# VH-VL binders against q58483: the designs that were tried, part 38

Target 1, 193 residues: q58483
Amino acid sequence: MKVIGISGSPRPEGNTTLLVREALNAIAEEGIETEFISLADKELNPCIGCNMCKEEGKCPIIDDVDEILKKMKEADGIILGSPVYFGGVSAQLKMLMDRSRPLRIGFQLRNKVGGAVAVGASRNGGQETTIQQIHNFFLIHSMIVVGDNDPTAHYGGTGVGKAPGDCKNDDIGLETARNLGKKVAEVVKLIKK
Key: E = the ipSAE of ESMFold2; O = the ipSAE of OpenDDE; V2 = 0.75 times the mean of E and O plus 0.25 times the DockQ between their complexes.

## First folded at step 20 (VH-VL; framework fv_anetumab)

Design x3 (at its last fold request DockQ between E and O 0.43; V2 from the best seeds 0.00; counts 0 for: pae E 3.2 > 2)
Fold by OpenDDE, fold request of step 22:
Structure x3 (fold): chain C 193 residues (1-193), chain A 123 residues (1-123), chain B 111 residues (1-111)
Amino acid sequence: as target 1 above (193 residues)
Amino acid sequence: QVELVQSGAEVKKPGESLKISCKGSGYSFTSYWIGWVRQAPGKGLEWMGIIYPGDSDTRYSPSFQGQVTISADKSISTAYLQWSSLKASDTAMYYCARLPYYDSEGWDYFDIWGQGTLVTVSS
Amino acid sequence: DIALTQPASVSGSPGQSITISCTGTSSDVGGWNYVSWYQQHPGKAPKLMIYEVSNRPSGVSNRFSGSKSGNTASLTISGLQAEDEADYYCSSYTDSSTYVVFGGGTKLTVL
């Protein structure tokens, strides 16, 4: 069993990464293999809507997206994290999401477990609306969407950061992230049973 | 014109208290971080700490934590650096600087600097 | 926390091109893509010359350029002029902690 965590932050070790890693740590504690991926240093280009992926099953754009998609395909669970930019996901994450369409051929992510993490500048700074976009992405791929586990049990990992490292001191954020990891691990185990 | 203007040079004795100021103008003072940087005579730049005047969120370098106090009065667009008890080793030039680019994930650079405040501490 | 190392001094003749290196000595490199460079003349405040490794602020001469390879950022000054004689500092931020770091500074002498 393997779960990957992808941070859509433009900062490779930013607050979003911190929470994604925290979720992965919780998963690792459950005996599941984990891998972290940052989009910050990746070459990502936007979808141009050519629809070649529908016809040929492959995107014609050559960049770092294909490797990431391969990892997504091989994983049993996927955690996507993003800072809140205008109430939505970062451009980095959106590019990956948009370019994941080849994986809809045969629904290659079907029944994989999806979890979402969002970090904003305030506690009510768009974390939920951002998570909703990620959840929609998972649903469109026919994945199984989960939120954070009890006792926090809402939509996923939600953190607050106004400066670098702030999420280290966001106890609520850390707890939700860990509970997300626990939930993902639990559901992955149920499916693989 | 964006500008940071600092208070004048100070000559103090060990044990005395001191509060120096940095006044911003030409921009929304409450919307950008203000950092303090020390430069001892003939030495390099040292980051001391930073404050967000909008809510007075203050962060310190570990080396300066508990050694100084950073504050701000947004009503007059002014940031402060203060000592309760100066030491000879506090003799240095002190700069304030604006950090214009930031988000929930990180910081970037200091684009505007004050002219500096020279603090001399001697018996 | 990140640590930045610079050469203590560099020198060049007018018209030459010189490079100042800034090497990260810490395993914490989260903010490494956000290296900035500052010029400081004697008795003056630092001036931002380069940000985000290679970008120039408005008003800064195109003789100044920045680059990065691995854990080393570089400031290059082409067509060296007498007024370029100054101290130069690299700086960066950590992504994982609230910390700003400056290099030790480099004294540039124009011969």
Scores: ipSAE 0.717, ipTM 0.889, lowest interface PAE 0.7, mean pLDDT 95
Fold by ESMFold2, fold request of step 22:
Structure x3 (fold): chain C 193 residues (1-193), chain A 123 residues (1-123), chain B 111 residues (1-111)
Amino acid sequence: as target 1 above (193 residues)
Amino acid sequence: QVELVQSGAEVKKPGESLKISCKGSGYSFTSYWIGWVRQAPGKGLEWMGIIYPGDSDTRYSPSFQGQVTISADKSISTAYLQWSSLKASDTAMYYCARLPYYDSEGWDYFDIWGQGTLVTVSS
Amino acid sequence: DIALTQPASVSGSPGQSITISCTGTSSDVGGWNYVSWYQQHPGKAPKLMIYEVSNRPSGVSNRFSGSKSGNTASLTISGLQAEDEADYYCSSYTDSSTYVVFGGGTKLTVL
């Protein structure tokens, strides 16, 4: 069993990375293999709408997206995290989402477990609207969406930080990220036996 | 243009209060941190603390916590550094500087500095 | 009152290269990539020379370069010139609640 966590932050280190890693740590404590992927150090290009992937099964654009899609296909669970940029996901994460169409051929993400993380500059500062965008992406891929586990149970990991390391001291945010990880691990185990 | 203009030099006696100012112009004052740095005569720069005028979030270095007050009045685009009781050891040049704030994922640097305010405290 | 450690002074002859070190911890220089360097000539306010470890703002000579390894950042000045004689300070983001830390400064003398 394997769960990957992907940070859509344009920074390789920061609050989004902190919370995604916290969720992955909770999953690793359950004996599940984890892998963290940052989009900050990847070459990403937008989808150009050519539809060649429908016919060829692969995108003609050569960059780092294909390797990331292969890891998503191989995982049993996927955690996506993003900073809140104008109430939604980062451009980096959106490029990956838009380029994910090869995985819809045969619905290769079907029934994988999806969890979302978002970080904003203030509590209730667009984290839930950003999580909703991530949830929509999971639903369109026929995935199983989970939020954070009890007792924090809501929509996923929600962090607050004005400076990039602030989530180290966001006890509420860290708890939601850990509880998201616990729920992802629980459901992955239920599905895989 | 973008600038930080500090109040003029001060000559004070120990025990007196003082409030010096740093006025920003030519930019969105509430979108930048304002930091304060001390430089005692013949010495290096010492970090004192920083404020985000947009929400008044204020952080102090341990050496200055409780020794000074950093504040801002965003209605007049001005940050302040304030002592309730000056000491001779407060004799120094004081600089303000701005640091951009963008989001929860990054940090930056002090890109614009004020001209400095010389504070002399002597009996 | 944690400060970044810099040598008190360095010197070099015109045309040579010199390096100024700035040593911190895993909470600042080691753990983050938000190191900046400032030049200060006597009687003047500091001027930004390097940000984000190695980036040079426009108008700063390409003789100035920055790097880091582990907990130590470095400012290198190549082709040393008389006008480079100044004090140099490093600064970093720190994930402590204080956000910023400065080095004690290094006096560069051009011989």
Scores: ipSAE 0.464, ipTM 0.828, lowest interface PAE 3.2, mean pLDDT 93
ESMFold2, look of step 20: ipSAE 0.356; ipTM 0.788
ESMFold2 (binder alone), look of step 20: mean pLDDT 90; pTM 0.927
OpenDDE, look of step 20: ipSAE 0.352; ipTM 0.766
ESMFold2, fold request of step 22: ipSAE 0.056, 0.012; ipTM 0.667, 0.605
ESMFold2 (binder alone), fold request of step 22: mean pLDDT 89, 90, 90; pTM 0.915, 0.919, 0.923
OpenDDE, fold request of step 22: ipSAE 0.627, 0.705; ipTM 0.866, 0.885

Design x4 (at its last look DockQ between E and O 0.50; V2 from the best seeds 0.00; counts 0 for: pae E 4.7 > 2)
Fold by OpenDDE, look of step 20:
Structure x4 (fold): chain C 193 residues (1-193), chain A 123 residues (1-123), chain B 111 residues (1-111)
Amino acid sequence: as target 1 above (193 residues)
Amino acid sequence: QVELVQSGAEVKKPGESLKISCKGSGYSFTSYWIGWVRQAPGKGLEWMGIIYPGDSDTRYSPSFQGQVTISADKSISTAYLQWSSLKASDTAMYYCARLPYYDSEGWDYFDIWGQGTLVTVSS
Amino acid sequence: DIALTQPASVSGSPGQSITISCTGTSSDVGGYNYVSWYQQHPGKAPKLMIYEVSNRPSGVSNRFSGSKSGNTASLTISGLQAEDEADYYCSSYTDSYTYVVFGGGTKLTVL
């Protein structure tokens, strides 16, 4: 069993990375293999709507997306994290999402477990709406969407960071991230039985 | 033209107070952190602390916590570094520098620097 | 306290390539990918040369490049020129203490 965590932050490290890793740590504690991926150092280009992927089964754009999609396909669970930018996901994460259409052919992510992490500048700074976008992505891929586990049990990992590193002191955020990891691990185990 | 302009050189005696300034122009002053860096004569760079002028969020290096006060007046796009009581060991060049702010995901470099303010403290 | 270690000095002849190392501890420097490099000529303010390990700001010569391997970041200057003679400082963000730390600096002499 393997779960990958992808940070859509334009930075390789930061609050989003911190919370995604926290979720992965919780998963690792459950004996599941984990891998962290940052989009910050990746070459990503937007989908141009050419529909070549429908014909060829592959996107004609050559960049780092294909490797990431491969990892997504191989994983049993996927955590996507993003800072809140204008109430939604980062452009980096959106590009990955949009370019994931090849995986929709045959629904290659079907029944994989999906979890979402969002970091905003305030407690109610768009974390939920950002998570909703991620959840929609999972649903469109016919994945199994999960929230953070009890006792926090809402939509996923939600952190508050006014400045880099602030999430280290966001106990609520850390807890929700860990509980998300626990839930993902739990459901992955259930499916793999 | 993005630039930081610092106040002029200071010559002080031990025990005196001092406040030096750094004025930003050519960019949104409230959208970037401003840091202060000390450089003693013939020595390396020392990170003192930073301030976000937008809300005056201030962070200090452990070495400078309680030793200096960093502040800002966003109405005039100016950051300040001040001492309540100078020591001879405070003799140094002091630089202000802009630290890009990218939401809450990270910072790591100063892309724009002031010309420096030389502070000399001697009896 | 967290510290970044640099060689005190390096030297090279014009046209040569030199490398300056900056070594930290990844366990202490959570933001090790936030390595930046600054050039400082005598009596001048530092100038940003590299950020985030290997990114070069606009206006900086492509003779300057950055890399990282393990806990050591490196600044490489190719085609060394007389004007490159300066002090070079590395820096990094420390996630543990949420502040920036500078290396001790390296004096580059062009022979």
Scores: ipSAE 0.157, ipTM 0.695, lowest interface PAE 2.1, mean pLDDT 92
Fold by ESMFold2, look of step 20:
Structure x4 (fold): chain C 193 residues (1-193), chain A 123 residues (1-123), chain B 111 residues (1-111)
Amino acid sequence: as target 1 above (193 residues)
Amino acid sequence: QVELVQSGAEVKKPGESLKISCKGSGYSFTSYWIGWVRQAPGKGLEWMGIIYPGDSDTRYSPSFQGQVTISADKSISTAYLQWSSLKASDTAMYYCARLPYYDSEGWDYFDIWGQGTLVTVSS
Amino acid sequence: DIALTQPASVSGSPGQSITISCTGTSSDVGGYNYVSWYQQHPGKAPKLMIYEVSNRPSGVSNRFSGSKSGNTASLTISGLQAEDEADYYCSSYTDSYTYVVFGGGTKLTVL
């Protein structure tokens, strides 16, 4: 069993990375293999709408997207994290989402477990609208969407910070990320039984 | 165009109060952090603390927590550094400097510095 | 307050290269790429020389360069000139909730 966590932050050492890693740590404590992927150091290009992947099963654009899609296909669970940029996901994460069409051919992500993380500058500053965009991505891939586990049970990991390490001191945010990881691990185990 | 202008030099006695100012102009005052840095005569730069005037989020160095008050009045684009009771050891040059607000993922550097305010505390 | 560790002084002859070190921890220099360097001549406010470890602002000579390895950042000045004689301070973001830490400063003497 394997769960991957992908940070859509343009910065490798930001709060998004911190919370995604916290969720993955909770998953690893449940005995599941984890892998973290940052989009900050990847070559990503936007989808050009050519539709060649519909016929070929793969995108003709050569960059780092194909390797990431392979890892998503092989995982049993996927955590996507993003900073809140104008109430939604980062451009980096959106490029990956738009380029994920090869995986929708045959619904290769069907029934994989999806969890979402978002970090904003204030407690109610767009984390949940950003999480909803991530949830919509999971739904259109026919995935199983989970939020954070009890007792925080809401929509996923939600952090607050103005500077890249601030979430180390966001006890509420850390707990939601950890409980997201616990829920992802629980459901992955149920499905793989 | 963009500048930080600090209040003039001060000569005070121990036990007196003091409030010095740092006025920002030529930019959106509430979109930048304002930091305060102390430099005692012949000594290095000492970090004192920082404020984000947009929401008054204020952080202090442990050495200055409870020793000074950092505040801002965004209606007049001005940050303040304040003592309730000066000591001779408060004799120093005090600089303000601005740092852009970065989102939750990044940080930046102090790009504009005030000219400094010399505070002399002597009996 | 915590401070990054710099040598108290460094000297060099005109035309030589010198390096000033700035050592912190994994909570600042080691963990983040938000190191900056400031030059201060006597009686003047500090001037930014390097940001984000290695970037030069517009108008700063290419004789100034920055780098980092582990918990130690370095400022290198090549082709040393008399005008480089000044105090140099490093600074870093720190996740200790105070956000900023400065080094103790290095007096550069051009012999």
Scores: ipSAE 0.308, ipTM 0.764, lowest interface PAE 4.7, mean pLDDT 92
ESMFold2 (binder alone), look of step 20: mean pLDDT 90; pTM 0.924

Design x5 (at its last look DockQ between E and O 0.60; V2 from the best seeds 0.00; counts 0 for: pae E 8.9 > 2)
Fold by ESMFold2, look of step 20:
Structure x5 (fold): chain C 193 residues (1-193), chain A 123 residues (1-123), chain B 111 residues (1-111)
Amino acid sequence: as target 1 above (193 residues)
Amino acid sequence: QVELVQSGAEVKKPGESLKISCKGSGYSFTSYWIGWVRQAPGKGLEWMGIIYPGDSDTRYSPSFQGQVTISADKSISTAYLQWSSLKASDTAMYYCARLPYYDSEGWDYFDIWGQGTLVTVSS
Amino acid sequence: DIALTQPASVSGSPGQSITISCTGTSSDVGSYNYVSWYQQHPGKAPKLMIYEVSNRPSGVSNRFSGSKSGNTASLTISGLQAEDEADYYCSSYTDSSTYVVFGGGTKLTVL
């Protein structure tokens, strides 16, 4: 069993990475293999609307997206994290989402567990609307969406920070990220696949 | 043109107060951190602290916590560094510098520097 | 106290390549890609030369390059010119309460 965590932050080391890793750490404590992927160091290009993936089963654009899609297909659970950019996900994460149609052919993500993380510069600063965009992505891929576990139980991991590492001092945010990880691990184990 | 313009050189006596300024222009002043860096004569660069003028979030190096006050007046796009009682050891060049900060992920470098304010504190 | 260690001085002849080291810890250079380098000529403000380990801002010569390995970052200047004679400082984010640390500086002498 394996869960991957993907940070959509344009920064390789930041608060989004910290919270995604915190969720993955909680999953690893349950004996599940984890892998972290940062989009910051990846070559990503936007979808060009050519529709070739419908015919060929793969996107004709050559960049790092294909490798990431393969890892998503192989995982039993997927955590997507993003900084809040104007109430939504980063452009980097959106490019991955838009380029994910090869996985929708045959619904290759069907019933995988999905969890979301978002970090904003202030508490209640767009984290939940960003998480909802991530949840919509999971739903349209026929995935199983989970939020953070009790007692924080809401929509997923939500953090607050401006400087790298500020989320280390966001006890509430850290707890939501850990509880998201616990819920992802619980549901992955439950479905057994 | 993005620039930081600092107030002029100061000659002071020990025990006097001082407030020096750093005025930002050519960009959205409230959207970037302003940091202060000290350089004693013949010495290296020493980070003092930063402020985010948008909400006045202010952070100090432990060596300077309680020794200086960093503030900003966003209505005139100006950051300040202030001493209540100067010491001879405060003689140094003081720079302000801008840090990019586009999201919740933070900052990592000083992209624009002021020209410096020489503060001389002599008996 | 200085958290990042740089050599006090480095020298080279015109046309040579030189490298300035900046050694930190796992709490700064080792764990973060937030290393920057500043050039300071006498009597002038520092100028950003490299950010995020290896990125060069617009207007900085491609003779300047940066890298890191483990806890040590490096600034390399190729094709050394007289105008490169200056003090060079590295800086890094740190996960301590201080947030930013500078190196002690390196005086580059062009012989």
Scores: ipSAE 0.011, ipTM 0.618, lowest interface PAE 8.9, mean pLDDT 90
Fold by OpenDDE, look of step 20:
Structure x5 (fold): chain C 193 residues (1-193), chain A 123 residues (1-123), chain B 111 residues (1-111)
Amino acid sequence: as target 1 above (193 residues)
Amino acid sequence: QVELVQSGAEVKKPGESLKISCKGSGYSFTSYWIGWVRQAPGKGLEWMGIIYPGDSDTRYSPSFQGQVTISADKSISTAYLQWSSLKASDTAMYYCARLPYYDSEGWDYFDIWGQGTLVTVSS
Amino acid sequence: DIALTQPASVSGSPGQSITISCTGTSSDVGSYNYVSWYQQHPGKAPKLMIYEVSNRPSGVSNRFSGSKSGNTASLTISGLQAEDEADYYCSSYTDSSTYVVFGGGTKLTVL
């Protein structure tokens, strides 16, 4: 069993990365292999809507997306994290999402477990709306969407970072991230029985 | 043209108070952190602390916590570094520098620097 | 907290390549990605040369490059020129430190 965590932050070690890693740590504690991926250092280009992937099963754009998609395909669970930018996901994460269309051919992510992490500048700073975008992505790929586990049990990991490193002191955020990891691990285990 | 312009050199005696300034222009002053860096004569760079002028969120290095006060007046795009009581050991060049801010993510570099303010403290 | 160690000095002849190391005390390699390099000429303010290990700001010569291996970051200057003679400082921020740290600086002499 393997779960990958992807941070859509333009920064490789920001608050988003911190919470995604926290979720992965919780998963690792459950004996599941984890891998962290940051989009910050990746060459990503936007989808141009050419529909070539529908014809050939592969995107004609050559960049770092294909490798990430391969890892997504091989994983049993996927955590996507993003800072809240104008109530939505980062451009980096959106590019990955949009370029994931080849995986929708044959629904290659079907029944994989999906979890979402969002970090905003305030507690009510768009974390939920950002998570919703991620959840929609999972649903469109026919994945199994999960929220954070009890006792926090809402939509996923939600952190507050007004400044860099602030999520280290966001106990609520850390807890929700860990609970998300626990839920993902739990559901992955159930499916892999 | 993005730039930081610092106040002029200061010559002080031990025990005196001092407030030096750093004025930003050419960019949104409230959207970037401003940091202060000390450099004693012939020595290396020392990170003192930073302030976000937008809300005056201020962070200090442990070495400078309680030793200095960093503040900002966003209405005039100016950051300040001040001492209540100077010591001879405060003799140094002081730089202000802009630190790019990304919401909730991180910082690690100063991309724009002031020209520096030399502070000399001697009896 | 982290500390960054640099060699006190390095030297090279014009046209050569030199490397300045910056070694962190942190064993967490994953958190050692916020490494920046600054060039400082005598009597001048520092200038950003590299950020996030290997990114070069606009206007900085492509003779300057950055890399990292383990907990050691490196600044490489290729095709050394007289104007490169300066002090070089590395800097880093980590989640564990919650503040920025500078290395001790390296004096580069062009022979």
Scores: ipSAE 0.207, ipTM 0.716, lowest interface PAE 1.9, mean pLDDT 92
ESMFold2 (binder alone), look of step 20: mean pLDDT 90; pTM 0.924

Design x6 (at its last look DockQ between E and O 0.56; V2 from the best seeds 0.00; counts 0 for: pae E 5.6 > 2, unsure alone 73.1 < 75)
Fold by ESMFold2, look of step 20:
Structure x6 (fold): chain C 193 residues (1-193), chain A 123 residues (1-123), chain B 111 residues (1-111)
Amino acid sequence: as target 1 above (193 residues)
Amino acid sequence: QVELVQSGAEVKKPGESLKISCKGSGYSFTSYWIGWVRQAPGKGLEWMGIIYPGDSDTRYSPSFQGQVTISADKSISTAYLQWSSLKASDTAMYYCARLPYYDSEGWDYFDIWGQGTLVTVSS
Amino acid sequence: DIALTQPASVSGSPGQSITISCTGTSSDVGGYNYVSWYQQHPGKAPKLMIYDVSNRPSGVSNRFSGSKSGNTASLTISGLQAEDEADYYCSSYTSDSTYVVFGGGTKLTVL
């Protein structure tokens, strides 16, 4: 069993990375293999609407997206994290989402477990609206969406910080990320048994 | 025409209080951090602390925590550095500088600097 | 407090290239890509020359470049000119609750 965590932050060392890794750590404690991927150091290009992937099963654009999609296909669970950019996901994460059509051909993500993380500059500052965009992506891929486990149970990992590392001091946010990981691990085990 | 304009030079005696200012203009003052940097005579730059005037989030270097007060009055776009009791070792040039705030993910650089305020503390 | 390590001085002749090093730790230069470089002429405020390791702000000559390897960042000035004579400071984000650390400074002398 394997769960992949992807940070959509344009900065590889930011608070989104911290929160995604916290969720992955909780999953690893359950004996599940984890892998972290940052989009910050990847070459990502927007979808150009050519529709070639429908015929070929892969996108003709040569960049880092194809390898990331392969890792998503191989995983049993996927955690996507993003900073809150104007109430939504980063451009980097949106590019990956838009370029994910090869995986929708044949619904290759069907029934994989999806969990979302978002970090904003203030509490209640767009984390949930950003998570909702991530949830929409999971739903359109026919995935199983989970939020964070009890006792924090809401929509996923929600962090607050203004500087890199601030989420180390966000005990509430860290707990939501950890509980998201616990829920992802629980559901992955249920599906794979 | 983004500027940080600091208050004028000060000559003080040990034990006196002092509040120096840094006025920002030409940009949205509440949307950027303002930091303070000390440079003792003939020495290098020392980080003192930073404030986000939009919500007064204030962070200090451990070396200066409890030694100075950093504040801002957003109604007049001005940040302050304040001592309640000056020491001779506080003699230095003090700069304010702007640090862009883009998001929760990064920490960048001081893009705009004030001209400096020379503080001299001696008997 | 821990300062980033820079050489106290470097010198070069006009037209040469010189490099100023800035060595920190994994908690600052090595762990983050938030290294910046500032030029300070005597009696003047510092001026930003390089940010995020290698980026130049508008108005800074392309003779200035930055790089990083491990815990050491470098500022390189090619085609050295008399006006480059100044003090140079590196700075980095640090996660150890200070948020910012400066190097000790390097005096560049153009011979």
Scores: ipSAE 0.298, ipTM 0.773, lowest interface PAE 5.6, mean pLDDT 92
Fold by OpenDDE, look of step 20:
Structure x6 (fold): chain C 193 residues (1-193), chain A 123 residues (1-123), chain B 111 residues (1-111)
Amino acid sequence: as target 1 above (193 residues)
Amino acid sequence: QVELVQSGAEVKKPGESLKISCKGSGYSFTSYWIGWVRQAPGKGLEWMGIIYPGDSDTRYSPSFQGQVTISADKSISTAYLQWSSLKASDTAMYYCARLPYYDSEGWDYFDIWGQGTLVTVSS
Amino acid sequence: DIALTQPASVSGSPGQSITISCTGTSSDVGGYNYVSWYQQHPGKAPKLMIYDVSNRPSGVSNRFSGSKSGNTASLTISGLQAEDEADYYCSSYTSDSTYVVFGGGTKLTVL
């Protein structure tokens, strides 16, 4: 069993990465292999709507997306994290999402477990709306969407940070991230029985 | 034109208090962190701390925590570094520098620097 | 805590390429991707030359480039010129430590 965590932050070690890793740590504690991926250092290009992927089964754009999609396909669970940018996901994460269309052919992510993490500048800073975008992505791929586990049980990991490192002191955020990891691990185990 | 202009050189005696300033212009002062960096004579750069003038969020290096006070007056786009009691070892050039603020994901550089304020502390 | 180690000095002749290394302990704190480089001429304030390992600010000569391998970041100056003679400092900020650290500095002499 393997779960990958992808940070859509334009920075490789920001608060989003912190919370995604926290979720992965919780998963690792459950004996599941984890891998962290940052989009910050990746070459990503936007989908141009050419529909070549429908015809050829592969995107004609050559960049780092294909490798990430392979990892997504191989994983049993996927955690996507993003800072809240104008109530939504980062451009980096959106590009990955949009370019994931080849995986929709045959629904290659079907029944994989999906979890979402969002970091905003305030407690009510768009974390939920950002998470909703991620959840929609999972649903469109026919994945199994989960929220954070009890007792925090809501929509996923939600962190608050005005500045780098702030999430280290966001106990609520850390807890929700860990509970998300626990939930993902739990459901992955159930499916793999 | 974005710039940081610091107050003039200071000559002080041990035990005296001091407050030096750094005025920003040409940009939104409240939208960028301001850091202070010490450079002792013939030595390297030392990060002291930073302040976000927008809300006065202040963070210090462990080495300078409790040793100095960083503050800001956003109404006049000015940041301050002050000592309650100077020591000879405080003799150094002090730079203020702008640290771009993007979001919670990180920062890592100072893109605009003041010209520096030389502080000399001697008996 | 993160520590950055630089060579005390490097030298090169005009037209040559030189490299200044900056070795950190970022494996423990995960903040080594926030590497910046500053140039400081005698009696002058530092100037930002590279940020985020390899990004060059506007106005900085393309003779300056940055890279990173493992825990070592490098500043490369190609086509060395007399004006490049200065002290160079690497720096990093880590979200784990929540503060900025500078390297010890490297004196570059142009022969």
Scores: ipSAE 0.323, ipTM 0.742, lowest interface PAE 1.5, mean pLDDT 93
ESMFold2 (binder alone), look of step 20: mean pLDDT 87; pTM 0.913

